# VH-VL binders against S-adenosyl-L-methionine-dependent tRNA 4-demethylwyosine synthase (TYW1): the designs that were tried, part 2

Target 1, 149 residues: S-adenosyl-L-methionine-dependent tRNA 4-demethylwyosine synthase (TYW1), of Arabidopsis thaliana (Mouse-ear cress) (q8rxn5r50to198)
Amino acid sequence: GKIFFISQTGTAKALAQRLHELCASNDIAFDIVDPHSYEPEDLPKETLVLFIASTWDGGKPPKNGEFLVNWLGESAEDFRVGSLLLSDCKFAVFGVGSRAYGESYNAVAKELSSRMIGLGGLEMIPVGEGDVDDGELDRAFQDWCDGVI

## First folded at step 4 (VH-VL)

Design r7
Fold by ESMFold2 at other seeds, look of step 8:
Structure r7 (fold): chain C 149 residues (1-149), chain A 121 residues (1-121), chain B 107 residues (1-107)
Amino acid sequence: as target 1 above (149 residues)
Amino acid sequence: QVQLVESGGGVVQPGRSLRLDCKASGFTFSTYGMHWVRQAPGKGLEWVAVISYDGSKKYYADSVKGRFTISRDNSKNTLFLQMNSLRAEDTAVYYCARESPYKWLRGFDYWGQGTLVTVSS
Amino acid sequence: EIVLTQSPATLSLSPGERATLSCRASQSVSDYLAWYQQKPGQAPRLLIYDASNRATGIPARFSGSGSGTDFTLTISSLEPEDFAVYYCQQYDSWPLTFGQGTKVEIK
């Protein structure tokens, strides 16, 4: 399996490391992946993928994940891409955002989930929604992790 | 094995219509985008039209837009090209072609044998 | 519309020789370029996709290179079955377009 972190300030990366440690404690092996170093065309070969994704100002993805997020968006809306591209891939997404952004709250995580589903991916649990401003991020993350394991 | 078989070609007068069929077998037709490509006698290849796997998106070359309609029936594993208001310059061998499903588009990995359409008085 | 210009128009060579075919695009197509082989009376056959990747079942003597606007198909040592017409095709933008072809013929 792979855990992708999409992080601008490092929060999503830190949460990805916590998830990796939790999985290791349960004898579940994952690789932590910076999507900047990942070839999106390999994603159809993955069978289990976890995303920890932050949303920054304007609802945009952090730069390290921009290419992967754009690739997914273009693929999901392009008639040239089959709807079963990711049919062998199970996934889950946890978002790190702020309700101060209004409708952009966790927009990247929600977009990732929508695009993965549109390409045939199997969503394991609903998108986890973390809010850096409400003091409950750690609880939301732990609840999401419990659902993934 | 993958097979694409075109039919419906023939000789027609300008202004008339023809429908071409492409029967697919040996693969899950409903998961592939499909194209029509034509080749005038002694000339090169010209892309004509594409239809998405579920039929929801269609694009046409400018030379045929408004006159040709691409469609598909996934229950019959069949691709269609309805050609209206035919002109002499539409004379060509018409191929159906399967796009690769892996990513964006990686060319056309399987082609039919082609069917000849001749538009002449 | 992106115009693909192939050169030379005809390449006259003997079996065992190296063939080098050029395809130039009127604007960048990144790596979204394919090469096809067409023999008389037959449909085209996909050789190379994404500029440099061989399609399934294509012999190693066929290789593609280039990106952007300049692309090359190389046949390292011509076999008798390689004498055919070769087309490049871009799929970067609509409409999809083909080059006009290069005929590789026996000298």
Scores: ipSAE 0.006, ipTM 0.584, lowest interface PAE 9.2, mean pLDDT 86
Fold by ESMFold2 at other seeds, look of step 5:
Structure r7 (fold): chain C 149 residues (1-149), chain A 121 residues (1-121), chain B 107 residues (1-107)
Amino acid sequence: as target 1 above (149 residues)
Amino acid sequence: QVQLVESGGGVVQPGRSLRLDCKASGFTFSTYGMHWVRQAPGKGLEWVAVISYDGSKKYYADSVKGRFTISRDNSKNTLFLQMNSLRAEDTAVYYCARESPYKWLRGFDYWGQGTLVTVSS
Amino acid sequence: EIVLTQSPATLSLSPGERATLSCRASQSVSDYLAWYQQKPGQAPRLLIYDASNRATGIPARFSGSGSGTDFTLTISSLEPEDFAVYYCQQYDSWPLTFGQGTKVEIK
């Protein structure tokens, strides 16, 4: 399996490291992956993918995940791409955001989920919604992790 | 053996409605995008519409937008085309066609035998 | 909308001869082009996809070439069953479109 972190300030990366440790404690093997160095065309080969993604100013993805997020969006709207491109892939998404963003709250995580589903991916649990401003981020993350494991 | 069988064609007056069915067998219907293609008598092929495997995406040719609706019932392995406000220029043999099994759209690898729709006054 | 223009409209040949069919797109379709064969009273049959790849079960005498706006279907040595109408189709953009067809008939 693979854990992708999409992180501007390091919060999503740190959460991905915690998830990796939790999986290892439960004898579940995952690779933690920086999407900057990942080839998006390999995604159809993945069978289990976990995303931890932050949303930055204007609802934009952090730079390290921009190419992967854009590739998913372009693929989901490209009629030449079969609607089963990711049909072998189970996934889950946890978002790191802020309600101060209003309509952009966890926009990147929600977009990832929508695009993965549109390409045939099987969503394991609803998008986890973390808020860096409400003091409940760690609790929301742990609840999401419990649902994934 | 992959089989697609269209039905519901016939002669109708302009302005009326008709529904076409396409019954699929010999493959897992719920994992394939499906298309309608038509051919006016003595003329070439015209793509009409597409529906994704789960029905979440639909696209139409400009000539039928607002008048035709593509749909599917995966529990019955059936594709539908609801044709409203029919015109003489809709007269054609209507084929259902399966997207090729590649994860990218690469043509239509199986077609039904077609059903004739004639719109005449 | 992308217009595909096929030429010639009719190609009169004998069995054993080489057939060359042309398809020209009004704008680039990259290599997103398919070829179909259709006999009277029958549905089309997929021959070539992505400009040059033979579909499953298609004999080697059929080959496709081209990219961008100019595409060619070649039948190296016509068999009796090859006398039919041939259509090109693009799937680069919506709406999907077909050429008007080239009829290959017995001289």
Scores: ipSAE 0.011, ipTM 0.571, lowest interface PAE 8.8, mean pLDDT 87
Fold by ESMFold2 at other seeds, look of step 7:
Structure r7 (fold): chain C 149 residues (1-149), chain A 121 residues (1-121), chain B 107 residues (1-107)
Amino acid sequence: as target 1 above (149 residues)
Amino acid sequence: QVQLVESGGGVVQPGRSLRLDCKASGFTFSTYGMHWVRQAPGKGLEWVAVISYDGSKKYYADSVKGRFTISRDNSKNTLFLQMNSLRAEDTAVYYCARESPYKWLRGFDYWGQGTLVTVSS
Amino acid sequence: EIVLTQSPATLSLSPGERATLSCRASQSVSDYLAWYQQKPGQAPRLLIYDASNRATGIPARFSGSGSGTDFTLTISSLEPEDFAVYYCQQYDSWPLTFGQGTKVEIK
């Protein structure tokens, strides 16, 4: 399996590292991946993918994840890409956002989930929604981790 | 390992028909759009046709429209090109090619080795 | 139908030299342009997609640039294995079309 972090300031990356450690403690091996250096056409080959993604101004992904997120969106709308492209892939998404942004709250995580589903991926649990401003981020993340492990 | 293997080429007279097969392995065939590309001896590449992953959409080059039919059988991982009313100018090596999934279409990342069709009297 | 015109038709160079290949489209294709290499008796190999992105496993000496109507493939230092025919291809609109090819040959 792979754990993707989509992060600008390091919060989603730190949570991805924590998830990796929790998986290792449960004898579940994952590779932690910066999507900037990941080839998106390899995604149909993956069988288990976990995303930890933050949302920036205007609901946009951090730069390190922009290409992967855009690739998923374009693939989901492409008449040449099958709705079963990711049918062998299980996934889960945890979002890192702030309710102070209103409509853009965890927009990237929600987009990732919808695109993965639209391409045939199997969502393991509902999108985890973390809020950096409400003091509950750590609990929300732990609850999500418990659900995926 | 992704592999595409064409077969069915040969020598035929003008006006006759041939069917080309392309057998795919090493990937989930039913999720990829597939193309035929041909190359006349000593000439460049010419795109011939495309079929969508589920077979629902097809496009053809004007030079073959109405004479050639692209199809696929996803249960057998096989792409087909039915070539009717063959002409001397259809003489070429025919390649099957898989479209790259980098974006909705970003070139052809895997090609077969080709099969030669010769149309001559 | 979008016509792709490649120049030069033949480029005679020695190993270690820089090769610069041009592809001009009859109308804008945005960045929906690929480059392929083909050696005698072999199928084409994808080098560059979306004008400037190297395909998986393609050496860094290959680079693409341009957008709209004018595109360039550069091989920074030719190796013996790079002597081949190169094709550009647009996938902006149907029908998909290839350029007529540029042969890079040993001088």
Scores: ipSAE 0.006, ipTM 0.509, lowest interface PAE 10.6, mean pLDDT 87
Fold by ESMFold2, look of step 5:
Structure r7 (fold): chain C 149 residues (1-149), chain A 121 residues (1-121), chain B 107 residues (1-107)
Amino acid sequence: as target 1 above (149 residues)
Amino acid sequence: QVQLVESGGGVVQPGRSLRLDCKASGFTFSTYGMHWVRQAPGKGLEWVAVISYDGSKKYYADSVKGRFTISRDNSKNTLFLQMNSLRAEDTAVYYCARESPYKWLRGFDYWGQGTLVTVSS
Amino acid sequence: EIVLTQSPATLSLSPGERATLSCRASQSVSDYLAWYQQKPGQAPRLLIYDASNRATGIPARFSGSGSGTDFTLTISSLEPEDFAVYYCQQYDSWPLTFGQGTKVEIK
C-alpha cells in the first residue's frame, strides 16, 4: 500500500507519518510517498492508496501534489481513458482544511475522492474532514484512521 | 477466441425501424466500451455510435443522432442498436467493434462479421 | 469533425515492393491514429494504434509513423496476402472518423 501526503506547511505530512506509525503498530505495511516524485501513470498498478491532503490558498492543492491532482482531473475527463482505470485500487482520503475557506473547505480532498471514484476506484470510507482551526483535527484524524482499520 | 456476432439485419422500407444485436463471448463484456461502425456497399467505413462499459455515456455520429439509440445488457453480453426512421442512406453492413485495450480507447481490436441492412422502397 | 484524407487512392505494386500509404488530418490528432486492413467480405483488422504501435500478432513488415496531421503506413516488403484496402482512423475527438481508404492492388 501507499500513503500520499499533499502538504504545504507540513501538517498533512505529519499526519501521514502518524498514520504510517499506526499502521505499523497494527502490522500493516505502507510506503509514505511524496507525490512530487511519483509517476501518476503508475497509479493504476496500486491496489491500496491512502491520501492525506491539505487545501491551500483559493482551494488549490499544495505544489507537491499539483501534478497528481491535475493528472487525475484530466484522466477523468478524457474519453480515451476507461472508467475502470483504477478499478483494482481501494482508497481513502483525509482532508486537512479550514472552514474559514467556506466552499473551498477541504476542496482538494473532495476532488481527489471524486476523481478516484470517477476512474473506478473503490472508496473504503467517506472522506475524512479535518479543520485546523477548531481544535478537533487530531480527533477527526484518529476517528478516520479507526475507520480505515 | 473473442467473438462478436451481429444479427437483426434485413430489408426494410424507408421510415421503418430495425434493432440490431451483437452477442459477445470470450471476454469480459462488461469492462469494454463498444461501438457500431457501418460500411455502405462499395464504400468506406463510417463510425456510428459508442456506449461506455456501464452504459452511462453514449455518443452518436451526426448522421444518425436522434434516430438511432445504442444500448447494452451486460447480464446477457449483448450490444444493441435501435434504428428508427430509416433512410436509403442507412443501407450498409453494420459491424460491432470492441475498444482496445479494455481500459483505454486505442482503436478497435475485434470486430464482428457484420449484418446487412438494406433500406429500399 | 476531423477529416482524414488518404493518398494515393490506389497503389499498384508487386510482391516484394515497399508500400507507402499517407493519411492527412484536417487538424492535429496528436498520436491518436490507427490503421486497419480490410479484405473483401471481411471485417477490418487493426494493424497499428497510437500512430506507431503494432497491434498484437501484426508482422514486423508493417510500421506506422507520424504525429499531428501527417501519418504514414509502410509495408516494407509486400506479401501476397497484403493486397487489400487500408483505412486510417482518428480517436482524438468525437466523432471518430476514418479516411476514405487506399487500395493496394497487385500490378
Scores: ipSAE 0.015, ipTM 0.618, lowest interface PAE 7.4, mean pLDDT 88
Fold by ESMFold2, look of step 8:
Structure r7 (fold): chain C 149 residues (1-149), chain A 121 residues (1-121), chain B 107 residues (1-107)
Amino acid sequence: as target 1 above (149 residues)
Amino acid sequence: QVQLVESGGGVVQPGRSLRLDCKASGFTFSTYGMHWVRQAPGKGLEWVAVISYDGSKKYYADSVKGRFTISRDNSKNTLFLQMNSLRAEDTAVYYCARESPYKWLRGFDYWGQGTLVTVSS
Amino acid sequence: EIVLTQSPATLSLSPGERATLSCRASQSVSDYLAWYQQKPGQAPRLLIYDASNRATGIPARFSGSGSGTDFTLTISSLEPEDFAVYYCQQYDSWPLTFGQGTKVEIK
C-alpha cells in the first residue's frame, strides 16, 4: 500500500508519518509517497491507497499534490479513460483544513474523494475531516485511523 | 507474451453476415479497452469500433454503425465483431488492437495478425 | 470527423539519410496523436504516442514532435529496416482516424 501526503506547511506530512508508524505497529506495511515525484499513470496499478491532504488558500491543493489532483480531474473528463479506471483500488482520505476557510473547508480532500469514486475507487470509510484551529485534529485523525485499520 | 489472434474471416456474398473472433493471451484481458481496425487491400488503416474493458461503452465508425456490433466475453478472453449486411466496401484485413497504456487510450501497443474478409458476388 | 493528411505520399531516400514525415489535422487534436510503422504482410507497430513519446523498444532515431494541427515524425538516420509505410492516428475525438500513410522507400 501507499500513503500520499499533500502538504503545504508540513501538518499532513507529519500525520502521514504518524499513520505509517501506527500501521507498522499493527504489522501493516505502507510506503510514504510525496506525490510530487509520483507518476499518476501508475495509480491504476495500486490496490490500497491512503491520502492525507491539506487544503490551502482558495481551496487549492498544496503544490506537491497539484499535478496528481489535476490528473484525476482530467482523467474523469477524458473519453479515453474508462469510468472504472481505479476499480481495483481501495482508498481512504483524511483532510487537514480549517473552518476559517468557510466553503473551502477541506475542499481538496473532498474533491480527491469525489474524483477517486468517480473513477471507480472503493472508499473504505467516509472522508476524515480535521480542523487545525480547534484542537480536534488529533482526535479526528485518531478516529479516522481506527476506522482504516 | 501478449498475443491477439483473429479468426472468422472468409469470402462471403454481399448482404451476408460474418462474426470475427479475437482471442487474447499474455495479459489481463478484462482490464483493457479493445478496438477493431481494418485495412482494405492496398489501402490505409480505418478504425472500426471500440469496446471498454467491462463492455459497458461502445463506439463505432459511421461507415459500420447499425450493421456491426462489437462485444466481448471476459471469461473467455475473447473480443467479437458481428458484421451484418456486408458490402463490397467492407472487404479488408481486420485487426484487433489493445489500448495502451493499461486502461488508457494513448495508441494501440499490440495488434493481432489480422483476418481477411472478402465481400464479393 | 478529423481528417489527417500525411505528406509526402512517398519519400524515396537512401540508408543513412534523414526522413521527415508530416501529418496535418483538420482541427486541433492537442497532443493526442500516435505514429505507426507497417511493413508488407505485417500488422502496424506503435512508434510514438502522445505526439512525442517513444513506445517501449523503439530506437532513439525515431522522434515525434508537434502539437495541435501540425505533427512531424523524424527518422534521424534511416536503417534498412525503416523502409515501410508510416501512419499517424488521432485519438482526440470520435471517430478515431488515421492518416492515409507515407511510404518510405529505398531510392
Scores: ipSAE 0.012, ipTM 0.583, lowest interface PAE 8.3, mean pLDDT 87

Design r7
Fold by ESMFold2, look of step 7:
Structure r7 (fold): chain C 149 residues (1-149), chain A 121 residues (1-121), chain B 107 residues (1-107)
Amino acid sequence: as target 1 above (149 residues)
Amino acid sequence: QVQLVESGGGVVQPGRSLRLDCKASGFTFSTYGMHWVRQAPGKGLEWVAVISYDGSKKYYADSVKGRFTISRDNSKNTLFLQMNSLRAEDTAVYYCARESPYKWLRGFDYWGQGTLVTVSS
Amino acid sequence: EIVLTQSPATLSLSPGERATLSCRASQSVSDYLAWYQQKPGQAPRLLIYDASNRATGIPARFSGSGSGTDFTLTISSLEPEDFAVYYCQQYDSWPLTFGQGTKVEIK
């Protein structure tokens, strides 16, 4: 399995590290991955993928995940790609956002989920929605982790 | 080991029909789009037709549209080309080809050895 | 339909020389272009996909470049096994089309 972090300020990366440690303590092997160094065309080979993704200014993905997020969007709209591209892949997404962004609240996490489903991925649990401004991010993340594991 | 083997070629008179088969092995056939490509003796390559992984979408070259039908049986790992109303210009080696990479069209990474169809009076 | 025009029709070269093959599209195909090699009596072999990516197992002497309408296949130093016919193919839009081929032959 792979845990991808898409992070601007390091919050999503830190949460991905926590998830990785939690999985290891439960004898579940995952690789923690910076999507900047990941080839998106390898994603159809993955069977279990976890995303921890922040949304930043204007609803945009952080730079380290921009290529992967854009690739998923392009693939979902590409007539050359079948709707079964990710049919062997189970996934879950946790979003790190702020309600101060209004309609852009956790937009990246929601887009990731939508694109993964549209390409045939099997969503394990609903998108986790974290808010850095409400003081409950840690609890929301832990609840999501409990559902994944 | 990916393998594609065409069969069903032969000599046939104009106006007759032939069916070509392409038997696939060594990969999950039902997740790949499949193509037919032909090559007249001494000539270049001509794309003929494609069928999507689930058989729901088909496209044809104008030169064969209305006469040829591409189909597949995923339970038998077999691709078909039904060729009706054959003409002399259909004389060619017919190859089946697999889309590349997995689940996408970015060229054809595996081809069969081809089967010769000769349309001659 | 997108017409691919390959030039030259024939390249007569010696082993060790550099081969430069051109493929021009009648309209933009972005990077959706592949190159194939075909030897007599054999099926084509994929060399390059998406204009510039080498397929698995293809030697580094083969390289592709270009985008839009103008594409080039370069063989940096010809080996005896490289004398063959080369085809470009677009997969930007239906119908898929091939160029007419460039024969690379021994001088």
Scores: ipSAE 0.012, ipTM 0.557, lowest interface PAE 8.1, mean pLDDT 88

## First folded at step 8 (VH-VL; from r7 with heavy chain T31R R98K L105F, light chain S93N)

Design r8d
Fold by ESMFold2 at other seeds, look of step 8:
Structure r8d (fold): chain C 149 residues (1-149), chain A 121 residues (1-121), chain B 107 residues (1-107)
Amino acid sequence: as target 1 above (149 residues)
Amino acid sequence: QVQLVESGGGVVQPGRSLRLDCKASGFTFSRYGMHWVRQAPGKGLEWVAVISYDGSKKYYADSVKGRFTISRDNSKNTLFLQMNSLRAEDTAVYYCAKESPYKWFRGFDYWGQGTLVTVSS
Amino acid sequence: EIVLTQSPATLSLSPGERATLSCRASQSVSDYLAWYQQKPGQAPRLLIYDASNRATGIPARFSGSGSGTDFTLTISSLEPEDFAVYYCQQYDNWPLTFGQGTKVEIK
């Protein structure tokens, strides 16, 4: 499996590392992947994908994930791409956001989930919604992890 | 065994309407986009319309836009083509065609046997 | 819309010979091109997708090549069942379009 972190300042990356350690302790082997160096055309080959994704001002993804997020959006809107492109892929998404963004709260995580589903992906659990401002991020993340495992 | 069976073809006068049905079996119909492709007698193939797996996206050839409506009922495994304001140039065998399996669009892997629509004054 | 022009219109050959069919697009379609075979009285059958990949169950004698605007379908050694009409189809942009067909007939 693969754990993608989409992170500007390192919070999502740190959470991805915690998830990786938790999976390893449950005999679930994952690679942690920086999407900056990942070829999006390889995503249909993946069978299990976990995303930890930050949202920045204006609802935009951090730069390291921008190409992957845009590729998913373009693919989901392109009728030439079969609606079963990712049908062998199970996935889950945890968002790292701030309610200060209003309508853009965890927008990247929500977009990822919507696009993965639209391309045939099998969502394991609902999008996890973390808020860096409410002091509950760690607990929200742990609850999401418990649901994924 | 994948099977697509068109019905509803016939002879109609210009300006009239006709509805084609395509009944699908042997695969999970609701997971695939579906198309109509037509072929005038003695001529080549012409793509007509597509509908996405859940019916949310529809696209049409310019020659039929505004006159034809593609739709589907996933609970009955049936694809439809409502053809209004028919013209002589709509005379053709109409095929329903299934999009190929997941990953990238790979053309139409299964076709029905077709139903003939003749529009004649 | 993207026009696909096939040549030749008719290719008269004997069983065992090599057939080479051309498809040219009015603008680049990258590798988003398929080939179909249509026998008399039958629906088309998918042969090649993405310019060069054989569809499931298609014999190795069928091969596709090309990219951009120039595409070729090759049948390395014609079998009796290969005498049919062949269509190319692009799916780079809508509307989806087909070439006008190349008839491969027995000499």
Scores: ipSAE 0.014, ipTM 0.594, lowest interface PAE 7.1, mean pLDDT 88
Fold by ESMFold2, look of step 10:
Structure r8d (fold): chain C 149 residues (1-149), chain A 121 residues (1-121), chain B 107 residues (1-107)
Amino acid sequence: as target 1 above (149 residues)
Amino acid sequence: QVQLVESGGGVVQPGRSLRLDCKASGFTFSRYGMHWVRQAPGKGLEWVAVISYDGSKKYYADSVKGRFTISRDNSKNTLFLQMNSLRAEDTAVYYCAKESPYKWFRGFDYWGQGTLVTVSS
Amino acid sequence: EIVLTQSPATLSLSPGERATLSCRASQSVSDYLAWYQQKPGQAPRLLIYDASNRATGIPARFSGSGSGTDFTLTISSLEPEDFAVYYCQQYDNWPLTFGQGTKVEIK
């Protein structure tokens, strides 16, 4: 399995490290992956993928994840890409956002989920929605982790 | 045992309309993009249109854009082609074709037997 | 749109002979090219995808090669059932296009 972190200020990366530790303590092996160095063409080979993604300025993905997010969007619009591209891949997404963004609240996490589903991915649980401003981020993350494990 | 069966072909006058149906069986229809491809008598193959697995994306050859509409009903495993303002050059055998099962598009792995549309005065 | 030009238009050969069919694209299609066989009164059958990969159930005597603009279908030793029309098809860009066909017929 792979845990992808899409992070600008390090919050999503720290949560990915917590998830990795939780999985390891349950004897579940995952690789933590910085998508900046990941080849998106390898994604169809994955069978289990977990995303922890923050939404940054203007509803945009942080730079380390921009290439992967754009690749998924372009693939979903490319008629040469079969609708079953990711059909062997189970996934889950946790978003790190702020309700202060209004319509952009966790936009990156929602886009990731939508694109993964559109390419045939199997969503394990609903998108987890974390809010950095409400004091409940750690609780929301823990609840999402419990659902994944 | 994949099967695609076209119907609705016939002889019509120019300017008239016709609807083609393609009934699918033997595979999970709602997981695959579907296409129409035509072949004029004694001529080669011409791609006509595609519809994505959920019906959300449709694309057409320039020769039919604005006149033909592709659609699908996944609950009935049926692909449709509505052909309006028919012209003599639309005379062809019309095939429905299934996208291959690979992770991304790699050709049409199954085709129907075709249905003949003849447009003549 | 991308035009695919097949040559020759007709290839007259005997069973047991080697057939070499050409497909040229008006611009690069990378390796996004398929080959189909069509026998009289039948729908086309997929032979080759991504320029060189045999589709499921296709005999080893069929092989594809090439990339970019020049592609070749080879039938190493023709069998009676191989006398048919062959089409190349690109899926690199809009619209999907086919070549005009090469008819392989008995000499």
Scores: ipSAE 0.015, ipTM 0.606, lowest interface PAE 7.1, mean pLDDT 88

